# VHH binders against EG45-like domain containing protein 2 (EGC2): the designs that were tried, part 1

Scores and structures below are computed, not measured.

Target 1, 105 residues: EG45-like domain containing protein 2 (EGC2), of Arabidopsis thaliana (Mouse-ear cress) (q9zv52)
Amino acid sequence: AQGKAVYYDPPYTRSACYGTQRETLVVGVKNNLWQNGRACGRRYRVRCIGATYNFDRACTGRTVDVKVVDFCREPCNGDLNLSRDAFRVIANTDAGNIRVVYTPI
Structure headers, positions and changes below count from the first letter of each chain, unless a header shows other numbers; antibody chains aren't numbered by Kabat.
F, E and O stand for the ipSAE by ESMFold2-Fast, ESMFold2 and OpenDDE, each averaged over both directions (binder to target, target to binder). V2 = 0.75 x the mean of E and O + 0.25 x the DockQ between their complexes.
[cut] marks letters that were taken out.
The coordinates of atoms that the task and the answers printed are left out; those that the model quotes come from them. Centres of patches stay.

## First folded at step 1 (VHH)

Design a01 (framework vhh_7qbe_3)
Fold by ESMFold2-Fast, scan of step 1:
Structure a01 (fold): chain B 105 residues (1-105), chain A 122 residues (1-122)
Amino acid sequence: as target 1 above (105 residues)
Amino acid sequence: QLQLVESGGGLVQAGGSLRLSCTASGRTYAMGWFRQGPGKEREFVASISWSGGSTYYADSVKGRFTISRDNAKNTLYLQMNSLKSEDTAVYYCAADSYGDYYPLEWSEYDYWGKGTRVTVSS
């Protein structure tokens, strides 16, 4: 699937799925991906395909595996709200909003 | 058993700079720097995720200190600029053994180095 990703900053300790948790390669998902909490613990492999606005060389060419731990509350500016740690693996954080391919694992 | 070894401490004048290093004997996840000044409790300085993509700083050091890491060398760094007398302390390297996490309290880290002493004089 394709979508948009944005990021949020640490601490990642409060989440809708688990309350407190220790992982930093995590993601909050938009309502349609949330599925009334059934998405909790689901894992995706994510790759950057470019920025959503004017930004040269947004993608690093790497992939990152992330675990769903949270719900991206409206206004949610992407389908995936990646932890900054996860976002930085696949993209330059200065891009801020990127197009991604994400695949369940 | 994970071992952490700090280096780079010393005497420096106020307004000066110093870089601390911490080398780990094996795999680490989140890492941080703490310090303990004379007559004070151990306090948080800065932390960094495994990827280096996320950092967190105590308000007292924001804009002056930079935490970074080189995973190929299993080494954590703390670049200290614009040093103040209040920065005088023993600086400790700390590592979390489980996942990539940002504890704000020293008691939440599992592994610690012996510390390296930094003295800032006027």
Scores: ipSAE 0.000, ipTM 0.121, lowest interface PAE 15.2, mean pLDDT 81

Design a02 (framework vhh_7qbe_3)
Fold by ESMFold2-Fast, scan of step 1:
Parts: structure tokens; C-alpha cells; sequence
Structure a02 (fold): chain B 105 residues (1-105), chain A 120 residues (1-120)
């Protein structure tokens, strides 16, 4: 699937799934992916395919695996709200909002 | 067609403050500020949701800049504090269409920009 990703800052506390977790490669998902909490613990492989606006060299070319731990409440500016740790693996954080391909694993 | 008009740019000394405004000719959903400095690509600065309930900032401006909106006036603001020479850029206002749901859709509405020059 294809969509948009944004990020949020540590500490990754007050997670909807687990409250607090040790993993830092985590994601909060928008309502259509949340499925009444059934998404908790699902993992996605995410790759950046560009910024949502004119931004050169947004993507690092790397892929990151993330675990769903939170719900991205409306208004959510992307389908995936990646932890900063996860976003930095695949993209320049100054891009802020990127287009991604994400695949369940 | 929707029009976005930025204002408030100018020359300011390092450590100073400046407030940018962007007025839309009608309602918009999500809005943001972007900038392009000399010899650099256009980069994200800050965004705000349609309701104003969620804001996002680039790491380089976090803690110094504040984005806000007044939906009754169709106006977006960027309060810039503790300005650095690296903040010198043309600042652009951008708006996301209400119905846009494709990853290929960039911000469809852009202003012409307002120039901010920070002297060292």
C-alpha cells in the first residue's frame, strides 16, 4: 500500500496499545488502519518514495520495520505517524511529510 | 481559484523576531509553511491541521517558531523567534485540498512567497 508518513518525538509514552514500550521503531496509524485496536502489534516494512511537496533528497534509500503501538487521532496528517527514530532511517526529518510504500510483514 | 497571499517578511537582526501571515481567499483544510534559502531546496518548516488541533515542526525550528491559524479570518500565522542567519529564505504558504487522498498530490495551492533576511 501507498500513503503519507509524518513523525512524532520521543519519549514514546502514552501509547494506545501498551501504554509504554521499550521499542523505538514504532508507529501510530490512522483510523482506517487502526481497526478498533486490532492493529496493535502489527508490523510494516516502510520505504520512502519522496516528499509530498518539492523537497530534493528526502529519502535515504533505506527501509525500516516498525511495530504498531499507537493510534494517530484526527486530525492526522499522514497514514503513518512514525517515531522520529524510524523516520530518520528512511528520510530527512526536515522533509516532515513524505510519501511511502508500506507492506505488512 | 484559491489564492494564498503571504506578508510580514523583511530584514531583521539575528536574535530578533518576525511574524508572517498568509491569507486565503477561502477555507482550506491543512496548511503549512515552507522555505527556500539561497542555494538550497525548498524545505518544510511547520504545518497545522484544519481544526488547529495538531501542529508539526521541522527539527531546525522546533522551540523557536510557532504556527497558528484563525479560521474565521482564513489566515495562517508563523511567529518566528530567536532568528538565525540560517533562517534567511523565501517563506511560502501552502494549503492541502480537502478531498486530496492520493500520495501523488502535492500541496495544490501555494503563495508567491515573502522574503526573510536575517543579518548576522
Amino acid sequence: as target 1 above (105 residues)
Amino acid sequence: QLQLVESGGGLVQAGGSLRLSCTASGFTYAMGWFRQGPGKEREFVASISGSGGSTYYADSVKGRFTISRDNAKNTLYLQMNSLKSEDTAVYYCAAEPWYSDTYLSEYDYWGKGTRVTVSS
Scores: ipSAE 0.000, ipTM 0.120, lowest interface PAE 17.7, mean pLDDT 79

Design a03 (framework vhh_7qbe_3)
Fold by ESMFold2-Fast, scan of step 1:
Structure a03 (fold): chain B 105 residues (1-105), chain A 121 residues (1-121)
Amino acid sequence: as target 1 above (105 residues)
Amino acid sequence: QLQLVESGGGLVQAGGSLRLSCTASGSDYAMGWFRQGPGKEREFVASISWSGDSTYYADSVKGRFTISRDNAKNTLYLQMNSLKSEDTAVYYCAADRYGTYYEWSSEYDYWGKGTRVTVSS
């Protein structure tokens, strides 16, 4: 699937699924992926395709595996709200909003 | 296998225009145009994200060339205006699975065979 990703900053302590967790490669998902909480614990492999606007060298070329721990409440600026730790693996954080491919694992 | 086929090259007078096309067998890729002139290395021209939301241009072509894509037709375009003798080259279409690596030809996974553009003075 294709979508948009943004990020949020640590600490990752107000997660809808678990309240808090030690894992830092985590994601909050928009309501279309949330499925009334059934998404908690799902894992996705995420790859950056490019920025949503003109930004040179947005993607690092790496992939990251993330666990769903949160719900991205409206206004949610992407399909995936990646932890900063996860976003940094796949993209330059200065890009802020990126196009991604994400697949269940 | 992704196949890329370029078309639209030809002979044009300096100051003229040409539109190049590249037909792909799929659209799940960031794509770009590169060129290689006589006796030169292959150089980046322009790239576009797979959604079409982001475009990048080499400084030598900014303001003269426009990259675009039509994902319904699996086709990439390069509109070339105000052509100069220095634009004479074989133009290559390239696809990058992982995003936009605009100036690094080594990061593009798939390449077309090229289309020749000659600009006469």
Scores: ipSAE 0.000, ipTM 0.118, lowest interface PAE 15.6, mean pLDDT 81

Design a04 (framework vhh_7qbe_3)
Fold by ESMFold2-Fast, scan of step 1:
Structure a04 (fold): chain B 105 residues (1-105), chain A 119 residues (1-119)
Amino acid sequence: as target 1 above (105 residues)
Amino acid sequence: QLQLVESGGGLVQAGGSLRLSCTASGFSYAMGWFRQGPGKEREFVASISSSGGSTYYADSVKGRFTISRDNAKNTLYLQMNSLKSEDTAVYYCAAGPYESDWSTEYDYWGKGTRVTVSS
């Protein structure tokens, strides 16, 4: 699937799924992906395909695997709210809001 | 139920050129090219916005490859110039039917077209 991704800062300790977890490559998902908590523990492989606005060199060309640990509450500015650790693998954090391809794994 | 069909792959000599095409069965907001070479992970090559107004390239292909699209024909292109042995890979077309927050979880990928660059 395609969607938008934004990021949030550590600590990642107030997750809706687990409260606290040690993993840092994590994601909070918007209502359409959340499914009343059924999404907890799902994993996605995420790749950046560009910024949502005019921003050169947003993507690193890498992929990152992330685990769903949280719900992205409204106002949620993307389909995926990636941990900063995960976002940095695939994109320049200065882009802030990026287009992604994400695939269940 | 978006279907993507790549074409244009083949064998080409280093320094040569090749053009890949990808035809989609319907409109896509964003489209791009990815590739996977022998013993390598799948990597991003280039992407283009729905209007064609924004393009993004992997550093390894900047200045050599050009992505473009024809929305009237639902077709994506990749013009590859100054090909190197490192460009040998299966090239995949990727598309999403929607860019909105309400879109489905469907990734649409073609089956790929093989490009071999000989010395």
Scores: ipSAE 0.000, ipTM 0.098, lowest interface PAE 17.8, mean pLDDT 79

Design a05 (framework vhh_7qbe_3)
Fold by ESMFold2-Fast, scan of step 1:
Structure a05 (fold): chain B 105 residues (1-105), chain A 120 residues (1-120)
Amino acid sequence: as target 1 above (105 residues)
Amino acid sequence: QLQLVESGGGLVQAGGSLRLSCTASGRDYAMGWFRQGPGKEREFVASISYSGGSTYYADSVKGRFTISRDNAKNTLYLQMNSLKSEDTAVYYCATSPEYGYDWESEYDYWGKGTRVTVSS
């Protein structure tokens, strides 16, 4: 599936799914993916396909695997709210908002 | 070091209600209730995220059972209403480092169970 991704900063320890957790490659998902909390613990492989704005060399060409640990509350600026750790694997953080392909794993 | 202790089981008439409790100290995890009836496999009942914001129920208990938690007390609850003879089982609470939903294999710590008998 295709969508938009933004990022949030550490710490990632507190979340809608888990009170404390130690993973850093994590994501909060928008209500369309949340499924009344059934999304908690799901894993996606995410690849950057470009910035949502005109930004040179937004994507790194790498993929990242992320675990759903949180809900991205409206107004959510993307379908995926990636941890900064996850976002920087796939994209230049200065791009801020990117188009992604994400697939369940 | 984490241990789970269930309580609140007992004998109840069909159509009655019971509230089960489970205490779980030393870990912030998602939690669930499972049950095993006489001569049956263990089956999923309900699960709840650590924050309490997300719950998931087996179809057989939807509308009758409510899962909740009080994190200040490290306690999980299962409010059981409109009990049926088919609800007779030993009820177990369990913790999951990931929100395991109804997948027993995702739960890593289990209590010893509390018995619920529903008479007709």
Scores: ipSAE 0.000, ipTM 0.129, lowest interface PAE 16.3, mean pLDDT 82

Design a06 (framework vhh_7qbe_3)
Fold by ESMFold2-Fast, scan of step 1:
Structure a06 (fold): chain B 105 residues (1-105), chain A 121 residues (1-121)
Amino acid sequence: as target 1 above (105 residues)
Amino acid sequence: QLQLVESGGGLVQAGGSLRLSCTASGLTYAMGWFRQGPGKEREFVASISWSGGDTYYADSVKGRFTISRDNAKNTLYLQMNSLKSEDTAVYYCATGYDYESPLTSDEYDYWGKGTRVTVSS
């Protein structure tokens, strides 16, 4: 599936699924993916395909595997709200908002 | 805008039972019940994690009240048994962003307007 991703900063506390967790490669998902919390613990492999606006070399070319631990509450600016740790693996954080391909694993 | 609507309050005799409901217009996380009785501060009653696996109760209601939720219906419940006159209060539903069921009112993001419970002797 394709969508948009943004990021949030540590500490990754007050997560809807677990409160806190050891993992830092985590994601909050928009309501279309949340499924009334059924999404908690799901894992996605995410790859950047470009910025949502004109930004040179937004993507690193790498993929990251993330665990759903949170809900991206309105106003949610993407389908995936990646932890900063996860976002920086796949993209330049200065891009801020990127287009992604994400697949369940 | 997320709204929480409580229902099920009313007049009941001491020793009786009531079931309160709280329906959310959108997605919720950990949820809780709080109450404010005549001349008292708002106090914690019970909370439940999003999964329903963790529940917490104030000592004053332990063994008498049961909190539960139905996530498919976006509804929170409070089953109140063995009611005492001291349970007379307006009961408020709240949801917070914290999975772990926060115990203090400042940690909840959304509140309902309350439902009144009166326990007569």
Scores: ipSAE 0.000, ipTM 0.125, lowest interface PAE 16.9, mean pLDDT 82

Design a07 (framework vhh_7qbe_3)
Fold by ESMFold2-Fast, scan of step 1:
Structure a07 (fold): chain B 105 residues (1-105), chain A 118 residues (1-118)
Amino acid sequence: as target 1 above (105 residues)
Amino acid sequence: QLQLVESGGGLVQAGGSLRLSCTASGFDYAMGWFRQGPGKEREFVASISGSGDSTYYADSVKGRFTISRDNAKNTLYLQMNSLKSEDTAVYYCAAKYESDWYSEYDYWGKGTRVTVSS
């Protein structure tokens, strides 16, 4: 599946799924992926395919595996709200908003 | 880099209408309108998601104001109906790329002034 990803900053506390979790490679998902909380604990492998606007060298070429721990509340400007730790693996944080391919694992 | 420019402000009588616009390059952000009245703190008015599918309003403006966007034109709008003297303020366009529910908006325009006379 293709979509857009943004990020949020630590601490990753008060998540909708678990309250607090020890993992830092985590993601909050938009309403259509949330499924009334059924998404909690799902894992995705995410790759950056470019910025949503004109930004050179947005992607690192790496992939990251993330666990769904939260709901991306409106206004949610992406399908995936990646932890900053996860976003930094796949992209330059200055890009801010990126196009991604994400696959369930 | 994102630059926001507001327009459409002016003087209007109570009960009247105004439409505010905000233009931005690279318009794929969550966007919102904020306002600051004389002697008051800046307050939230309305927001809209990047897709345009989700909107949120402050209780004071629900049913009177409508936020919308035209992504092809890189423009955000605020349709203001049934204006009250309490709506007198400088209105600011704001954007955030990060959907962090803990943080506020990262980019701000210079504002457009709306004066509602009694």
Scores: ipSAE 0.000, ipTM 0.101, lowest interface PAE 16.6, mean pLDDT 79

Design a08 (framework vhh_7qbe_3)
Fold by ESMFold2-Fast, scan of step 1:
Structure a08 (fold): chain B 105 residues (1-105), chain A 122 residues (1-122)
Amino acid sequence: as target 1 above (105 residues)
Amino acid sequence: QLQLVESGGGLVQAGGSLRLSCTASGSTYAMGWFRQGPGKEREFVASITWSGGSTYYADSVKGRFTISRDNAKNTLYLQMNSLKSEDTAVYYCAAEGYSSYEWPDDYGMDYWGKGTRVTVSS
């Protein structure tokens, strides 16, 4: 599936699924992916395909595997709200908002 | 290697109650219960933080199930009340390891038990 990703900063506390967790490669998902909490613990492999606006060299060419730990409440500026740790693996954080391909694993 | 062992499953009538337990061989951070019903994918049931200060429930079990833990015994519990035929499943205990993260294949949890079967008859 394709969508948009943004990021949030540590500490990754007050997460809807577990309150807090040790893992830093985590994601909060938008309403349509949340499925009444059924998404908690799901893993996605995420790849950057470009910025949502004019930004040169947004993508690193790498993929990252993330665990769903939170709900991205409206207004949610992307389909995936990646931890900064996860976002920086796949993209330049200065891009801020990127287009992604994400697949369940 | 952290090991999780579930117990307490069995056959129960609709409207009845069961208490599941899961004992860990060592310290864990967050813990949770997942289940897989006949012909269905594994789904989240409930989770609890180390302190017990935060608990989370799937909408299908809210108000009926209560998750709790006893850290002195390294044991997680799931009190299941007002059981429905739809609750029939194998229930799995899962844990996040605090200091020995591995790359797990299932749902981002580090460790999984082998499951305990719950059958709810009508």
Scores: ipSAE 0.000, ipTM 0.101, lowest interface PAE 18.4, mean pLDDT 80

Design a09 (framework vhh_7qbe_3)
Fold by ESMFold2-Fast, scan of step 1:
Structure a09 (fold): chain B 105 residues (1-105), chain A 121 residues (1-121)
Amino acid sequence: as target 1 above (105 residues)
Amino acid sequence: QLQLVESGGGLVQAGGSLRLSCTASGRTYTMGWFRQGPGKEREFVASISRSGGSTYYADSVKGRFTISRDNAKNTLYLQMNSLKSEDTAVYYCAADLTFYSSLEEYEYDYWGKGTRVTVSS
């Protein structure tokens, strides 16, 4: 699937699924992916495919695997709200919001 | 919830200058200015990334307006020079927490209530 990804900063506490967790490669998902909490514990492999045309070289070329631990509450600026740790693997954080391909694993 | 408050609007003569400010209640990433003139749709004016390294301007304001920000004060500015009657509008501050949005209104999730600028001939 394709979508948009943004990020949030540590500490990754007050997560909707588990309150807190030890993993730092985590994601909060928008309501269309949340499925009334059934998304908790799902894992996605995420790859950056670009940013807006005003940002050059947003993607690192790497992929990251993330675990769903949170709900991205409206206003949610993407489909995936990646932990900063996860976002930095696939993209320049200065890009802010990126277009991604994400697949269940 | 993030709140944006615009200020600096008012009456100004054609050829004059005005500086608009927008103060955010918290941290923002991408910010922009939009405007809506009498009888017109809301249109993009300018945007700026968090670092200030990327700016984009509508063709109608290029060379006359300058967007800038002071992250220590959570404040966005629009310096408006060589004002024309066509610049008469309500000016809206918009913010995204994470995205560099240049043109698309729907990409900004937070909006101020606007500040009115009237340019007399």
Scores: ipSAE 0.000, ipTM 0.118, lowest interface PAE 16.9, mean pLDDT 81

Design a10 (framework vhh_7qbe_3)
Fold by ESMFold2-Fast, scan of step 1:
Structure a10 (fold): chain B 105 residues (1-105), chain A 120 residues (1-120)
Amino acid sequence: as target 1 above (105 residues)
Amino acid sequence: QLQLVESGGGLVQAGGSLRLSCTASGFTYDMGWFRQGPGKEREFVASISWSGGITYYADSVKGRFTISRDNAKNTLYLQMNSLKSEDTAVYYCAAVEGTVFYDTVEYDYWGKGTRVTVSS
């Protein structure tokens, strides 16, 4: 599936699924992907395909695997709200909002 | 204990502009603005991540309000343009431990509010 991704900063101490946990490669998903909490623990492989606006070299070319631990309440600026640790693997954090391909794993 | 202090509220005419500020006594992660109008429940207005890279706006304020922050000053801003009588409310600054998107009541730190009155 294709969509948009944004990020949030540590600490990742409050999440709808697990509260406080050690994992840093995590994601919050928007309402339609959240499915009333059924998404908790689901994993996605995410790749950056570009910024949503003019930004040169937004993508690193790498892929990151993330675990769903939270959800992004509307108004949500993306389909995936990646942890900063996950976002920086695939993109320049200065881009802020990127287009992504994400696949369940 | 973290403290948030709002300022910049006041009386303004419809169509006017006002800038609110919120100063934190220390480091904050994600921050947001909420408001409570006369006879209404508290509602979300806007939020911003620590880096400023992600912002959210309530549909009622999109295109009119701009949220921003200056981390060197531990200060959050809300630039309000094209004000309407419906924007009359007490505006609250809020801060979150980490970024929480599942419930607005998860904001951990709240200011005492600053009053904005928009006259017709």
Scores: ipSAE 0.000, ipTM 0.131, lowest interface PAE 13.1, mean pLDDT 81

Design b01 (framework vhh_gocatamig_d2)
Fold by ESMFold2-Fast, scan of step 1:
Parts: structure tokens; C-alpha cells; sequence
Structure b01 (fold): chain B 105 residues (1-105), chain A 118 residues (1-118)
């Protein structure tokens, strides 16, 4: 599926699914993906396909695998609210908001 | 314990500008998303702009290019710079705070009135 991703900062200790977790490659998902918490523990492979706004060389060309641990509350400007650790793998954090392809794994 | 205090509202003519400020206390500001909502007379409350703890922003379509949200974690403050104001921007503006990942904003200010009129 295609969508948008934004990011949030560590520590990732206020997780709706688990309270806290060891993993740092994690994601909070928007209402349509949350499914009343059924999304907890799902994993996605995410790749950046460009910035949502004009930004030169937003994508790193890498993919990242993330685990759903949280809900992305409004203002959720993306389908995925990636941990900064995860976002950094696939994109320049200065881009702020990126278009992504995400696939269940 | 948690407080959000808005300031900067007032009367301004169309085409003018205002900066709204929201001073926060009682929580770890840098870990929270902050947002500006507004409610015009007779309308539902709507999201104007938001900023995540990491700095990523979101804007309502009608304010893109005119409004800018920013945050200063050292000062526990969030700002809304409003340029090229229009009559339809007239509303009470509310500051809201919540974790990036939470379902709802838990904390709300009391609001500040912005009136755009000649």
C-alpha cells in the first residue's frame, strides 16, 4: 500500500500496545490501520518514494522493517508515525513528511 | 497540573498578521505533539495546524502557505504565525497537546479569540 510517513522522537516508552518495548524500529499507525488495537504487533516493510513537499534527495534508498506498537493520534499527518530511528534509515529527517510504500511482512 | 495558556489573539484587518503563542507547563513538552484548533461561530472545531515532537508539521488546506506552526522546546512553547489573514479565519483558537501516538489530545487551552474584520 502507499501512504505518508512522519516520525516521533525517543524514548519510545508511551506505547499504546505494550507501554514500552525493546525494539526501536517501531511505528504508530493512523486510525484506519489501527483497527481497535488489532494492529498491535503487525510488521511492515517500509520504503521511501519521495517527500510529500519539495525536498531534494529525501530518500536514502534503503528499506526498514517496523513493528506496530502505537496509535497515531491527530494531528496524524501520515498513515505511519515512524520512530525517528526507523525514519532515519529510509529518509532525511529534515524532509519531515514522506511518501512511502509499506507492505505487511 | 497540566496547563496550556494561549496568547496573541486580537482584532486585525484582512491581509494582516498575528502570532499566537501557547505556553505549556506540567508535562515533558519535548515528548508531546502540539496543535492549533479553531472554532468559528456556528461551525465545528477544526484542526488548523499540528507539530509532532520530532518537528514534522500538518496544515489544513485553506491555511497552507499563510500559517506556520513552530515549537521551542527550551521555552515549552508552540507558535502559530498567521499571515494574509481572511475574514473566514475569524475564530477562537485553541492550543492542544498529546503524545505523538495517542488517540486523542488530552490537554487543551482555554482559547484565544482572533477577529479578522475591517
Amino acid sequence: as target 1 above (105 residues)
Amino acid sequence: EVQLVESGGGLVQPGGSLTLSCAASGFTFSSYALAWYRQAPGKKRELVAGIYSGGSTVYMDSVKGRFTISRDNAKNSVYLQMNSLRAEDTAVYYCAAGYDSSEYFDYWGQGTLVTVSS
Scores: ipSAE 0.000, ipTM 0.146, lowest interface PAE 15.7, mean pLDDT 82

Design b02 (framework vhh_gocatamig_d2)
Fold by ESMFold2-Fast, scan of step 1:
Structure b02 (fold): chain B 105 residues (1-105), chain A 118 residues (1-118)
Amino acid sequence: as target 1 above (105 residues)
Amino acid sequence: EVQLVESGGGLVQPGGSLTLSCAASGFTFSDYALAWYRQAPGKKRELVAGISSGGSTVYMDSVKGRFTISRDNAKNSVYLQMNSLRAEDTAVYYCATDEYWGSYFDYWGQGTLVTVSS
C-alpha cells in the first residue's frame, strides 16, 4: 500500500497499545489502519519513495521494519507516524513528510 | 502563554479570493513550522498547507496552484492566500504550530470560517 509518513520524537512512552515498550522502531497508525486497536503488534516494512513536496534526495534507499504501538490521533499528518529512529533510517528528517510504500510482514 | 489568532475568513463567491492571517504570540515564532488545516461539516480535519521554519512549503493536491502559504517572522504571522475559490473549499480554517511533524499539532487557533457560495 502507499501512503504518507511523518515522525515523532522520543521518549516513546505514551503508546496506546502497550503504554511503554523497549522497541524504538515503532509506528502510530491513522484511524483507517488502527481497526479499534486490532493493529497493535502488526509489523510493516516501509520504504521512502520521495517527499510530499519538492525536497531533493529525501530518501536514503533503505527500508525499515516497524511495529504498530500507537494510534495517530486526528489531525494525523500522514498514514504512518514513524518514530524518529525509524524515519531517519529511510529518509532525511528535514523532509518532514514523505511518500512511502508499506507492506505487511 | 501560546496564542494563535486567525482572521480573514468570510463569504465569497466561486472564483473569488481571500487572505487568511494568523498572528502568533508566546513563543519564538521563527523556530516553528506553521500549518493551515480545514474542517468542513461532517468531514475530518485535513492539512491544507504547511511552511517550515526554513521556509519550505507543502500543499494538499487540490489547492496547489490556487493557495499560497507564506510567513513573516518580523510580524510573527503566517498567511494563506486563497485564489480561485470553489464550493468545496467551504470550511473552518485553523492555524497550528508544528515544531515536529507528529501525530497532531500542539497549538491550535480558534478557527476562521470561509464560505464559498454561489
Scores: ipSAE 0.000, ipTM 0.118, lowest interface PAE 16.1, mean pLDDT 81

Design b03 (framework vhh_gocatamig_d2)
Fold by ESMFold2-Fast, scan of step 1:
Structure b03 (fold): chain B 105 residues (1-105), chain A 119 residues (1-119)
Amino acid sequence: as target 1 above (105 residues)
Amino acid sequence: EVQLVESGGGLVQPGGSLTLSCAASGSIFSIYALAWYRQAPGKKRELVAGITSGGSTVYMDSVKGRFTISRDNAKNSVYLQMNSLRAEDTAVYYCAADEYGSGWYFDYWGQGTLVTVSS
């Protein structure tokens, strides 16, 4: 599946799924992926396919595996709200808003 | 839901300057990609400038070197500093805070603020 990803900053300790949690490669998901909380604990492999605008070399070429721990609350600028730790594995954080391919694992 | 309120529009002479402000409600403002769009009467709405969560910027060619977009996450605000204004900059300016579909199109919009450049 394809979508847009943005990021949020640590700490990641407050989450809709687990309240307090310690993982850093985590994601909050928008309504279409949330499934009334059934998404909690689901894992995705995410790859960057480019910025949403003209940004030279937004993608690192790497993939990252992330765990769903949160609901991407309003305002939500993407399908995936990746932790900064996860986002920087796959993309330059200065791009801020990227297109991604994400696959359940 | 996100609420966006623009301010700072007005009448200015060619060559003058204005600063537009956009205030947003919401506790997670820092994750937004934010943009300024404009629409002149009878014209399509167009992207003027955008800024990502990380601070990277994009500008339409006709405003490069004249306009500067910036954000202040502590104040939940985004700004557009407009210098060397021209008659063709006359438009309603809109703040936007989510992308809809492909390209630079956003779901959340302010009400707009009018900028008129004339003598």
Scores: ipSAE 0.000, ipTM 0.159, lowest interface PAE 15.1, mean pLDDT 78

Design b04 (framework vhh_gocatamig_d2)
Fold by ESMFold2-Fast, scan of step 1:
Structure b04 (fold): chain B 105 residues (1-105), chain A 120 residues (1-120)
Amino acid sequence: as target 1 above (105 residues)
Amino acid sequence: EVQLVESGGGLVQPGGSLTLSCAASGFTFDDYALAWYRQAPGKKRELVAGISSGGDTVYMDSVKGRFTISRDNAKNSVYLQMNSLRAEDTAVYYCAKEGYDILTGYFDYWGQGTLVTVSS
């Protein structure tokens, strides 16, 4: 699936799914992907395909695997709210909002 | 704990200008990206402009060349200068801190909003 991704900063505590967890490669998902909490524990492989707005060289060319641990409440800035640790693997954080391909694993 | 307080909204005629201000507190301002969103009646909120911690900016296509986002780290404030205003810019404008709100467990802390009405 394609969508948009933004990021949030550590510490990754008070997550809707688990309250807290050791993993730092985590994601919060918007309402349509959340499915009343059924999304908790799902994993996605995420790749950056470009910035949502004009930004040169947003993508690193890498992929990252993330676990759903939280809910991105409306109005959510993207489909995926990646941990900063996850976002920086795939993109320059200064781009802020990126277009992504995400695939269930 | 995180507080965002918008000001500067009002009634203007098409072609006019307004400057919106957002005063921020409760977090380390310099470390976070900030954004302006807007919501017109019957529509969902949309991103208007964003500014990174390093000062890089992003804009929605319909406001490029007309709006300018800026930040003043010494004053913990972010601004939206709006020029050449159009009727379709009429909306409540919200200041937002991007990312996870540690205290509440939800994403994007929002201010209360400031109303901008562009009409003749």
Scores: ipSAE 0.000, ipTM 0.137, lowest interface PAE 14.7, mean pLDDT 80

